# Designs tried in a protein design chat: VH-VL binders against FYVE, RhoGEF and PH domain-containing protein 5 (Fgd5). Part 15

Target 1, 194 residues: FYVE, RhoGEF and PH domain-containing protein 5 (Fgd5), of Mus musculus (Mouse) (q80uz0r647to840)
Amino acid sequence: RALVIAQELLSSEKAYVQMLQHLSLDFHGAVLRALENVEQEGREPLAQEELRQGLRELPAICDLHQGILESLEQRLGDCGEGQPQVADIFLAREQEFEHHAAHILQFDRYLGLLAESCLLSPRLATTVREFEQSSQGGGQSMKHRMLRVVQRLFQYQVLLTDYLNNLCPDSAEYDNTQSALTLISKVTDRANES
Key: E = the ipSAE of ESMFold2; O = the ipSAE of OpenDDE; V2 = 0.75 times the mean of E and O plus 0.25 times the DockQ between their complexes.

## First folded at step 6 (VH-VL)

Design bb2 (from ba24 with heavy chain K101R Y102W W103Y; framework fv_bexmarilimab; at its last look DockQ between E and O 0.76; V2 from the best seeds 0.00; counts 0 for: pae E 6.6 > 2)
Fold by ESMFold2, look of step 6:
Structure bb2 (fold): chain C 194 residues (1-194), chain A 120 residues (1-120), chain B 108 residues (1-108)
Amino acid sequence: as target 1 above (194 residues)
Amino acid sequence: QVTLKESGPTLVKPTQTLTLTCSFSGFSLSTSGVGIGWIRQPPGKALEWLAHIYWDDDKRYNPALKSRLTISKDTSKNQVVLTMTNMDPVDTATYYCAHSRWYGYGFDYWGQGTLVTVSS
Amino acid sequence: EIVLTQSPGTLSLSPGERATLSCTASQSVYSSYLHWYQQKPGKAPKLLIYAASSLQSGVPSRFSGSGSGTDYTLTISSLQPEDFATYYCQQYGSSPLTFGQGTKLEIK
């Protein structure tokens, strides 16, 4: 049923938001703290603005998915046995999915910049390594953690395709779900082109 | 069981230096990501952040008060010390120390607070 | 400095009612850096919600948080007698770390 798949979207979105919050709270916060210390100490300039710009995508992606989760909770919490309507939640946020695209397209460059900055700042290097050693980090490299961020988009493709196949083709929700799939595919196609 | 407790004088005269100690148990300040913050609250008013020290001895201060504040830690004693110079009656407040995890988390454990009154 | 403005200043409700408390930031705060606390007279604050919507361990599920950008909300779905207290929001999206001025939730 379409409702069951929509409820899976909700439950998996909640889990994804929790993962994003821990990654954003631990990693992004730790790097920002280390960069503020470099500025306060008056040490040699690093490529700080380019690194800050690249890292801003994580909080922005977290904010996007918090909004999606809130909307899904509202829509499915009030759905009384009717056909669910969730596709417009994604369509309303089309511009914000560009943060995922930016993450995909730029993340190798920003990982390289982070590595260079770690060579020039032992404090930053220590901060990154200690994040990787933390229980939330699970011993995974920074690269693998950042790749987990995009995995959700592929999950959306699977879930929304299954959802679409369980909707009436004459319905507005069917048309909107096709549009949402096109939106998600546009973002993931950038990963395949890289 | 995580506990924090503030100690120090409860009455201070204007211009004197206030020294507060946060004694804690149930965690180590050597654990990556752990920090101790100091927050004060004047009677009937909002909370105001003062300073923060992290496991790696990184220190952060409220810029409005930075010239008056010094934070330090003694990991062997499980203590964090806050010093605030040139006290004034407007500094009368309850002073709290609180535990944090990493930069983006809130303060999840607090001491009971100590009221410091500044008057002649 | 990000200024957090809480609304209303005082909210008078009865047990069993739904409470909605607002926190508005003077500039955008990433939700990962917005937190909510409960404080009762003579007691230290208690963390309820971190990162706008994550429920702190040991906090009842009737508490929830939402919001992004500049607008954040704390909701208590069915008020219990112990929920009448003052609530603060707090951000660290930018230095310095700041708190809102509080919303006092009173029994009607």
Scores: ipSAE 0.069, ipTM 0.659, lowest interface PAE 6.6, mean pLDDT 83
Fold by OpenDDE, look of step 6:
Structure bb2 (fold): chain C 194 residues (1-194), chain A 120 residues (1-120), chain B 108 residues (1-108)
Amino acid sequence: as target 1 above (194 residues)
Amino acid sequence: QVTLKESGPTLVKPTQTLTLTCSFSGFSLSTSGVGIGWIRQPPGKALEWLAHIYWDDDKRYNPALKSRLTISKDTSKNQVVLTMTNMDPVDTATYYCAHSRWYGYGFDYWGQGTLVTVSS
Amino acid sequence: EIVLTQSPGTLSLSPGERATLSCTASQSVYSSYLHWYQQKPGKAPKLLIYAASSLQSGVPSRFSGSGSGTDYTLTISSLQPEDFATYYCQQYGSSPLTFGQGTKLEIK
């Protein structure tokens, strides 16, 4: 039963990483190019550096979850293991989850900066528009896609809780899973306060 | 099916200007995110990026060679042209054009390359 | 610029063995912008892995990539005769775009 939930965790992680890769490659990369172009043209000063710093969380988060995915794949394999060990995958990356915290805290700020920058830079505006119109994202707005990044943390809470409920209480994995849930909750609490 | 092919002189004299043309098919340089880069490789040596042009005519150059490089596109002809001035024997290399999309997908399609020898 | 240093310079192995190639960046690179290529003599480079760990279409599953920050690895689980070539890592997270110096994988 716990194994089945772990497999669902892996499956959903694959899909999530694909979405993150799209954000990192097709959005973040495109925005970086647009911002570089603005700088080269010597246009009016934009809060470009602040925007860059805010958006850097996207590829960082992508890196985090690529690592999580790789670890999950290694632990579970194609056939799976009798007793999965997945909680430590999250615990080992506690520091990296600060990127999620930063994403949450800076969310409104960099969206505002991006909107303002789009008003001042037609190239950036076009970049954002083209991303939003891309088929990969199903036509969802940039804002909605950014929110999906945060929503994954809540999915972790649900999945890991269900995982926990199917573990032996006296097992090490049980204790580690509780710790992992605490870790995720610290980040999601910040989201709820926003 | 995506294809790219480099064309131009294979022998250039020192101080002369090299003009290479990349002819491609299977994609359009009007598609958002699409770009074409030029990369060269001296015999037995590593790869060196030269320049990049995007669908929106944004151009990027290797800073070390920027003063010598010009990249342009003709979308209607599916061609990208690279010019490099003041050629020197040290510029002897195989020159490649390659397809890319944004930054994170790499160069997924390459031409076969053309060897350019700079010699008097 | 970001300098990519590959190691070892030359790797001599036999078919069936596992190959591990390293790429170290002078500064942190997002995995989304780190790629691996294979090049055979007289041929153009071929994209193997994009975004550090994503397998390019048509590439055998024996190839895999991993890493983050400054350290990246290309792994070939079981070498085939056709795998003996030179491998390059490449970054485009920061201008200018740069390649590693390459690792030559040769038959022992």
Scores: ipSAE 0.412, ipTM 0.815, lowest interface PAE 1.6, mean pLDDT 91
ESMFold2 (binder alone), look of step 6: mean pLDDT 93; pTM 0.947

Design bb3 (from ba24 with light chain L97Y; framework fv_bexmarilimab; at its last look DockQ between E and O 0.70; V2 from the best seeds 0.00; counts 0 for: pae E 7.9 > 2)
Fold by ESMFold2, look of step 6:
Structure bb3 (fold): chain C 194 residues (1-194), chain A 120 residues (1-120), chain B 108 residues (1-108)
Amino acid sequence: as target 1 above (194 residues)
Amino acid sequence: QVTLKESGPTLVKPTQTLTLTCSFSGFSLSTSGVGIGWIRQPPGKALEWLAHIYWDDDKRYNPALKSRLTISKDTSKNQVVLTMTNMDPVDTATYYCAHSKYWGYGFDYWGQGTLVTVSS
Amino acid sequence: EIVLTQSPGTLSLSPGERATLSCTASQSVYSSYLHWYQQKPGKAPKLLIYAASSLQSGVPSRFSGSGSGTDYTLTISSLQPEDFATYYCQQYGSSPYTFGQGTKLEIK
């Protein structure tokens, strides 16, 4: 049963990485392009550097999860029937999960800054509206799409808890999975203190 | 089926202005996100990005060549035009136009390319 | 300007072998903006992989990409005769948008 849950972790990670790539390419690229146009047009200053800096977390989060996906594919690709070993993949990347913490802490500020910048820049407002209305975006709000980024952490908690409950309690993988759950919880808890 | 084709002179003299036309089908340049880029490749050398134009008429140029390049589109004719002034023998290359789905995406469809030779 | 350095310059392998091609950036490039192309002599480049690891539609699953930051890899798990070509990496994150010098994959 543990292998089935590990395979679900792999397949859901693949789907999540694809979602991150599309979100990062569509949204981050559109906003960067709009900001470059404002610079060329000589219009009133936006808080453009703060907005640009706040958007940099999406590509970094995508890079983190591409690494996780590659490691999961290597560990689970041989189709063995033994107990899987995946928890250390998360433990090895503790520092990189700080990009998620930064995203959570900055989320409301960046949405507010983006909204205010849209009031000052019709070109940027048009870009955001087109993103929200695009068939690729499914008509969902920018806020809803950005919230999906953090939802993965809660999904990890669910999947790793189910995984843990299907491991032998005296195994190294059991201990490592407990440590991985603690790591994920620290990221979400630290951000909630804001 | 998406297709692109480059057309224009294959031989120009130094100092002349090159005008290349990208004619395409299978997509509309009025579709949100879509862009057309121009890339060149000197014989046996690496690819060099020149310019890009998007559905909303946003234009981007390689900074090293920006004073020599003009890109424009005619959405009703499904054409994009690149003009490069003051041609020099070092500009001898195969010139490609290519489709992009949105900013930041790779170039997913390319024309066959046209070799432009610059010599006296 | 971000310089992309590909290695090896030429890779000689036989059909059925695994190919590993490297792309190193002079500055960090987010993987979302790192792409791979295949080009055969006399033909235009063909997009293989976008955003470091996503397969372009119609590209066989034997192609895969990985990497982040400054170091990126294209892997072909079991070479077919049609895979012998030149491969380019490209970054789209910082103007000017640059391509690597290419890796020629040739029949041994």
Scores: ipSAE 0.016, ipTM 0.586, lowest interface PAE 7.9, mean pLDDT 82
Fold by OpenDDE, look of step 6:
Structure bb3 (fold): chain C 194 residues (1-194), chain A 120 residues (1-120), chain B 108 residues (1-108)
Amino acid sequence: as target 1 above (194 residues)
Amino acid sequence: QVTLKESGPTLVKPTQTLTLTCSFSGFSLSTSGVGIGWIRQPPGKALEWLAHIYWDDDKRYNPALKSRLTISKDTSKNQVVLTMTNMDPVDTATYYCAHSKYWGYGFDYWGQGTLVTVSS
Amino acid sequence: EIVLTQSPGTLSLSPGERATLSCTASQSVYSSYLHWYQQKPGKAPKLLIYAASSLQSGVPSRFSGSGSGTDYTLTISSLQPEDFATYYCQQYGSSPYTFGQGTKLEIK
């Protein structure tokens, strides 16, 4: 049933947003503070600006999915047992998914920059270490947590495909879901090429 | 239970230095991510951030007031001290200290505030 | 600095009505670093919403936040007598960590 799959989409989105919030609130913020501190100390640039730009995708992605989550909650809350409308939630945010593309494209680069910066900045190293040791992340490395951001797109492909297979082919939602899958695939293709 | 309380003089003369102490309990300023900020509010006006100190002794100041502000901590006493030099009647305000974890959680705990009046 | 402009300055409503408060930033702010506070006369501010849409523990569910970029909104679905106060938005992403000028919600 399409509704059941949509509910799974919502449930998994909630969990995903929680993870993203942790990355955005605890990691991104902490790293930015550490980088600012390094700058205040008058140390040579450690490619901080490039690192900042790379990591900016995290809060942007978090914003994207917070919006998706809110929309999903509203749509599924209002439809009752009727046909849900969820595909347009993704289509309306096509431009914002470029943050995922950027995240994928820059992934190795900013991880490298972060690693190098940690070698030169004990404060930053401590920040990263503390994040990796945090209980909310289950002890996963920063790299693995960042990869989870990308993995969600593949989950969308699976969920939306299942959703599509349970829709009436003559429905507008069917066409929109196909469009949404195309949108997600454009981004995931970049991940596969990386 | 987290608590914060501001203490210090409630009356200061112009050109004098204000020293305020924030005493807190229910948390440690040695905990990663923890910080304490000072915010003031003139009577009937909006809030203004002054300074912030983190668990690792990183200090941040409002650029407009940086030359007049000094923030320090004594983790063992669970205290944070703010000093502000060259006080002026325009600095009359209620001064708050508040708890924050990093940047994304806001100031989640506040002291009751202390009114500081600058007058000759 | 990032200037936060709140609107309206004063909002007069009756209990049971829906309140919508706006906060506009002079430049883009990540939602993770946008927060809402409630302040009653003679009291310290109270955190209501953190990270634009996350409800602080102990805050009633009638409060909600939304927005992104430069535009943020605080909504009270059904006003209670205790909700009449001044509300501030605040950004904690760029120094100085500025507050809006506030919206006073008063009883009509």
Scores: ipSAE 0.456, ipTM 0.839, lowest interface PAE 1.4, mean pLDDT 91
ESMFold2 (binder alone), look of step 6: mean pLDDT 92; pTM 0.929

Design rb3 (from ra4 with heavy chain S31D N54D; framework fv_rovalpituzumab; at its last look DockQ between E and O 0.78; V2 from the best seeds 0.00; counts 0 for: pae E 3.4 > 2)
Fold by ESMFold2, look of step 6:
Structure rb3 (fold): chain C 194 residues (1-194), chain A 127 residues (1-127), chain B 107 residues (1-107)
Amino acid sequence: as target 1 above (194 residues)
Amino acid sequence: QVQLVQSGAEVKKPGASVKVSCKASGYTFTDYGMNWVRQAPGQGLEWMGWINTDTGNPTYADDFKGRVTMTTDTSTSTAYMELRSLRSDDTAVYYCARDSPYYDRGSWEYHYGMDVWGQGTLVTVSS
Amino acid sequence: EIVMTQSPATLSVSPGERATLSCKASQSVSSNVVWYQQKPGQAPRLLIYGASTRATGIPARFSGSGSGTEFTLTISSLQSEDFAVYYCQQYNNWPLTFGQGTKLEIK
């Protein structure tokens, strides 16, 4: 049962990384290019530089989860018949989860900056519309896509809790899973505070 | 004054191609996307596609993929729509229409509308 | 693709009366609906965007409402100049899709 839940963690991580790659590579790059065009035509507003800085968290979050996915694939690939061991994958990356904390704390501010930048630049608004209609996320607003970045952490809490309930309590994996849940909960608590 | 001026009427045989031009004036051409919409005689409006006028990247409605090409010339502020392998049921008025964003600050949401339309180009396809 | 269905197909009314035009989407489009007016031989004219916001220069007698799948255009006091075909259009998803139109005939 524990193995089934670990496989769910792997499969959902694949889907999440695909979404992050679209955001961090395609959208982030398109927005930066559009902002450079605005700067080339006139004076740069301070709000646009702050937006540029805030969007830089997305590539770092993507890198974190690409590493998690790679480690999950190594642990759960073709040899998933024994006891799974995945909790240390999260524990090894504790510091890197601070990119999620930064994203959570500034989320509403960056949405506001994006909206104001689009008001000042119809060209940027066109870029955002084009991205919203891409095959990956057709019809989903940028607000919802940016929120999905955080929603994965709540999904981890659900999955890791279910996983823990199916482990032997005296195993190292049980102890590590409890520690991983504590790690994730610290990051998500900031979302509930804001 | 913001305007879209299209090329004149065309009469074509089945199997031919037509290329309709749409010249923009009175605004920055590359700031707004451009839609192409057609209307067959006595019928409603049908979206054909959209083009990013800054990048030249088009998106086509499925019914027209493989037969339509949308392009722009930013130096002349002109959008083009070419429809190939014409059939008699392609007889219609073809419009270009500017894609304009509208911002709702209260909800942080954008809305869109085609606020400027060309005068239309009648394309007649007959044997 | 999202199908937009308008009703009635034709509405015959006298000047000064109130007209109500309906538009239904095959799935939720939130508030992402536009209304256009088209007179014979002319290009469409933008009336309402965001389901309820009047475009520049549109008289106050035009109002829109709705969210999700059900949308309404109301003309509170018909003028002779309001004789036209009215189209709803969703912009929630590409492809953009139009309703089939409601013809407003002034008796």
Scores: ipSAE 0.339, ipTM 0.708, lowest interface PAE 3.4, mean pLDDT 85
Fold by OpenDDE, look of step 6:
Structure rb3 (fold): chain C 194 residues (1-194), chain A 127 residues (1-127), chain B 107 residues (1-107)
Amino acid sequence: as target 1 above (194 residues)
Amino acid sequence: QVQLVQSGAEVKKPGASVKVSCKASGYTFTDYGMNWVRQAPGQGLEWMGWINTDTGNPTYADDFKGRVTMTTDTSTSTAYMELRSLRSDDTAVYYCARDSPYYDRGSWEYHYGMDVWGQGTLVTVSS
Amino acid sequence: EIVMTQSPATLSVSPGERATLSCKASQSVSSNVVWYQQKPGQAPRLLIYGASTRATGIPARFSGSGSGTEFTLTISSLQSEDFAVYYCQQYNNWPLTFGQGTKLEIK
């Protein structure tokens, strides 16, 4: 049962990373290019810079989860039918999860700035529309996609809790999973406070 | 004055290709996407595709995929629509239409409308 | 694709009277509907966006309402220049799709 849950974790991570890659590489890049053009035209330079700063966490978050995915694939590929070891994948990246914390704290702000910037810049609005309607995004709005970044942490809480409930309490993996849950909870608690 | 001016009427044989131009003026061309819509005689409006004029990336309706190509020339603020392998049922007035975004602050939603239209280009396909 | 169905196909109304045009979507399109007016020999003109917001320069007698799958365009008091074909269009999903149009004619 623990293995099955770990496999679900892997499967969902794959899908999540694909979304993140599109968001952090394609959309983020396009937005930055659009903002540069707007600045060159002398349109609301301060607001544009603030938006640019607000979106900086997306590439870092993408890198984090790409690493998690690679590690999950390796660990689950090696264990066969044995007990998987996945909790340490999260623990080893505790510092990187601070990017998630920053994303959560700045979420409303940069979304507001994005909306305002789109209002002032038809070019940016056009860019956003292109990505919102892209097949890779499943037709979801950019706001929704950015929200999914936050939601993934809550999914980790659910999945890792279920994983924990199917581990031997005397195992090292059990202890490590509890630690991983604590780590994720520290980040998600900031979401609740915001 | 914001306006779109299209190329003149075309008469083509079946199997031929047609390329319609749409020149924009009075606004920054690359700030707005461009739609192409056609209308057969006595019929309704049919969306053909949309192009991001900044990036040049098009999105086509399925019925036209493989047969249509939308492009832009930013230096001349002109959008182009090429339709290949013409058939008699391609006889229509073809419109370019600017895609304008609107923002509703109350709902935090974006809305879109074709607010500026070209005068239309009649393409007649006959043997 | 999302199918937009307009009714009636033809609407006969006298000048000064109220006209009500219907547009139905095959699935929910939220409020992402626009209305266009087209006169013979002319390109369409944008009337309403976001289902209920008038475009710049559109007279107050034009109003739009609805959400989800049911939408309505209302002309409170018809003027002579209002007799034309009206189209609804959704922009909720690709591909963009138009209704088949309603012809508003003088009674």
Scores: ipSAE 0.549, ipTM 0.802, lowest interface PAE 0.8, mean pLDDT 91
ESMFold2 (binder alone), look of step 6: mean pLDDT 91; pTM 0.933

Design rb4 (from ra5 with heavy chain S31D N54D; framework fv_rovalpituzumab; at its last look DockQ between E and O 0.57; V2 from the best seeds 0.00; counts 0 for: pae E 2.9 > 2)
Fold by OpenDDE, look of step 6:
Structure rb4 (fold): chain C 194 residues (1-194), chain A 127 residues (1-127), chain B 107 residues (1-107)
Amino acid sequence: as target 1 above (194 residues)
Amino acid sequence: QVQLVQSGAEVKKPGASVKVSCKASGYTFTDYGMNWVRQAPGQGLEWMGWINTDTGNPTYADDFKGRVTMTTDTSTSTAYMELRSLRSDDTAVYYCARDSPTYEILTGTYTYGMDVWGQGTLVTVSS
Amino acid sequence: EIVMTQSPATLSVSPGERATLSCKASQSVSSNVVWYQQKPGQAPRLLIYGASTRATGIPARFSGSGSGTEFTLTISSLQSEDFAVYYCQQYNNWPLTFGQGTKLEIK
């Protein structure tokens, strides 16, 4: 049962990373290009820079999850039908989850800045429109796509809890999984407080 | 003054291709997407596709996929629409129309409309 | 694709009277509807966007309303120059789609 849950974790991570790649590479790149070439009336350079900084968390988050995915693939590929070891994958990346914290804390702000910038820049608005209507995004708004980044952490809580419930309490993996859950909870708690 | 000026009328045979141009002036060409819309004689408006003039990425209507190609030349602020394998039912006036995005503060949503239109290009397909 | 259906096909109204044009979407398009006016031999002209916002230079007698699947263009007091064909268009989803048009003619 633990293995089955780990496999679900892997499969969902694959799908999530695909979404992140589109968001962090394609959209992020397009927005930055649009911002660089904006001839704005009433330009607010500081606001644009703040938006750029906020959006920089996306590539970092994407890198984090790409690493998680690679590690999951390796661990689950190597263990065969044995008990997998996946908890340490999260623990080893504790510092990288700070990007998630930043994303959560700045979520409303950078969405507001994005909207404001679109108001002032038809070019940026056009860019956003293209991505919001893209097939890769499923027609979801940017807000919803950004929110999915936060939602993934909650999915981790659910999956890892199920995983934990199917481990031997006396195992090292059990203790590590508890630690991993604590790590994720610290980040998600910031989301709830915001 | 913001305006779109299209190329002149075309007469083509079935199976041929036509390329219509749309020159933009009075605004930054790459700030706005471009739509192509056609209208058969006595008929309604039919959307053909949209192109991001900044990236050059087009989105086509399914009915035209495989037969239509939209391109832009940013150096001349010109959009192009090529329609291939022409048929008699392709006889129509073809319009380019600027796509104007705006953030609506009251609703917190983006609004769009084709706010500037070319004068139209008549393409006649006849044997 | 989302199908936009306009009604009636032809509307006969006298000058000075109120005209009401309907547009229905096959599925919800929120408020993402645009109205255009087209006179014979001319390109369409943008009237309303976001279902209810008048474009620049459009007279106050033109108004748009509706959300979801039902939309209405209203001309409060018809002027001679208002007799034309009117199209609704949705921009909620790709592909963009137009209604078949309503011809507003003089009664």
Scores: ipSAE 0.655, ipTM 0.859, lowest interface PAE 0.7, mean pLDDT 91
Fold by ESMFold2, look of step 6:
Order: C-alpha cells, then structure tokens, then sequence
Structure rb4 (fold): chain C 194 residues (1-194), chain A 127 residues (1-127), chain B 107 residues (1-107)
C-alpha cells in the first residue's frame, strides 16, 4: 500500500543523507586539506585544481536531500491516517536536481582526475585510503560510493512507480507522482545521453 | 635512503607505560601513513593501529583502543606509540612500518604494502 | 574483523624444491593480500602485494596467486636464504590482520 511505500521512501532517504554527509563533509573536506598542502609546497597541477572544483557538486546534492528528508519527516510524521502526499516535495525542487545531472555527466572524468591525482600525490592517496577504510566507509571503493550518489535516482524511479501503482488514478497525488517520475527520468536521461 | 629508526629497548614494570619513537628519513614524512605492529616472542604479527602523519588522526585496533596513543611530530619526522597499563603479555618487539598506498580508483584496488619497517623495539614487562 | 588462516604451520622442504604456502580469509578480500618474509631477529620484508605483484628487488622464484578468500605463495627452487617465517596479511578493511605464519624449514 501507498503509506508503506512512502515510509520506505523516508527510511531510505535517511540512509542516503547519512552517506551524502560522509562524502560531502568528511571526504570533500579531507581532499581540500590535502590539496592545500600540495599548494604550500608549490606543486599545484591543473588536474588537482580541476578536481577541487569538480567535487563542489557533492555539498549541493547533500543540501538537496537534507531538504527532501526534512519535508518527508514533516509530512509522514504528522500524517492523520489520510493518504500520504509526498510527490510535490520532489516537484518543488526540480532545479536543484540539476546538481545530480552535473555529477552524472562528469562522473567518469572526476574519477579519472582523482586516480591521476592519487598517483602524483601520496598525500591524496593516503587521504582516499583513510576515507575508504573508515568504519563509516565500510571498505567500499571510492568509485562505488560516488556511484551510489547517482543510484538514488534509479531507486526513486522504483519507489515512486510502486507508490503510483497504489494510488487512485483519479487522485491529485497520482498525477503529481507521475510528474515526479517524469522529472527524475529527465535528469537520468539527460545525463545518460552525454 | 628511506629509513625508519626506532628508540632502544625498554624494561618496564606491570602497570607502567612505554613510549616508542620512530624517526623517518629519506622521504616526506607527512605523505605516508604509519602503522604500528607488535610481535610477542615466538609469535606472529599483530596490527596495533595506523596514524595519518599529516593530520595526526589515528585509528586503533579494538584490542588496544583505550590503552594506546599514537602521535606524530612533523617538525622532527617522528612517530610515537605509547602503550599504557602494561601487562606481562605486552612483552614484545614493537615495529613502526610505513604505509605506502597507490590507489587505482577505476578498479577500486590498491597497490599497497608496509614497504619500510623500523628495526623494532623490544619492550620487556617484568615483575 | 577478517581472520586470516595460514597452512601449514610448519613446512619442511629440501633446498632446490618447491614450497606452496596457503592463506585463507574469513570473507572475500578481493586481491587485497600481501605476503611478508621474516628471518629471526629481523623485521619483516615485503614480498608480494596485490596478491600477485612482486615488490622491488624480490627474486622471480617468489610468486603469489589467488583472489577472494584463497591465496597461495609459491617459492620455486628454494635457496638456503629462503628458510624463514612467512605471513599473509589482508588490507581490504581495517583492522589490518595477519595470518599466524608458516615456518619454512630445511628438511
């Protein structure tokens, strides 16, 4: 039923936000500090500066999903046994999903820049290893963690499709959910074309 | 020449503390993490922890958490390991070893090893 | 925590012969295994990393293989200087863990 699926959306969003906070607060900050030390020693390859700029999308994606989580908590924590209304939370944030599109489009390039930078900078390699080996990182590769940033959009497609199939087709929530699915698909399709 | 030189052997009483030093030379100290590994007489190797030598951020093996403190002094390129509340079964040779990761992000694998080891520091805990 | 189990505990082999040492992980560690050699009174020496890549200066008679949970160190044509204790170690996750060692001794 629809409420159960909406609760799954909330619980999975909590887990996703925790992962994003690890990436955007811990990893991003540690990489910036490592790159500053390279600058102090007069070694500032253009690849390392491009890497610094490209990782700025992660904080923006984190902010987007913190907002989604807050809205889901308010809507589902205050539900008075009525049908849930969550689809407009996504529709209200259409422009903010452009940060996901930017991440998808440059994903392989930023992974390549990170790999090249790690080969040229033992400090950066040490930073990435520390992050990967942390208990919050669980031993998963950096590639897999950055890929999970994108995978949430496909998870939304699955969850919102299941949600849609449990709504009355004549309801406003049905129409809004269909629009939310279109929004998410446009982001994934646009990024996949390039 | 890349080298790790440790402080000399120590004899301690149960309940005391020991602090072992590990001075690095021939490379940029803050570029590489440092491991501490111990070996009881006639026994195998036991990882105690790792420290980021640039930030000073340590990670300890659970068996030592609460009794060990790892620090660095970047001005002297020296790592330190302090083990407190010594017991007789802490009698061992204590090694520092440089962690030299090269990370391949596209495959998600390292080339890695503790490629440089100190000579070891014997700590004897006796009554 | 990943347990590394080595076998045999002691291996008696004649010079010039082949030795095969086994290391098993309690869960998959991909190819994230290293091998060390240690002689009495000395620090360990890095032999193999990435399960199969020889470290600089290691003779070609040393080779490593394996992935997942099963790993092997092979020493072809043993020489007198090869009689030592050998340790495997995983670096897939912290905490880093070592096998208990295999003593390679002269028959």
Amino acid sequence: as target 1 above (194 residues)
Amino acid sequence: QVQLVQSGAEVKKPGASVKVSCKASGYTFTDYGMNWVRQAPGQGLEWMGWINTDTGNPTYADDFKGRVTMTTDTSTSTAYMELRSLRSDDTAVYYCARDSPTYEILTGTYTYGMDVWGQGTLVTVSS
Amino acid sequence: EIVMTQSPATLSVSPGERATLSCKASQSVSSNVVWYQQKPGQAPRLLIYGASTRATGIPARFSGSGSGTEFTLTISSLQSEDFAVYYCQQYNNWPLTFGQGTKLEIK
Scores: ipSAE 0.351, ipTM 0.699, lowest interface PAE 2.9, mean pLDDT 85
ESMFold2 (binder alone), look of step 6: mean pLDDT 92; pTM 0.937

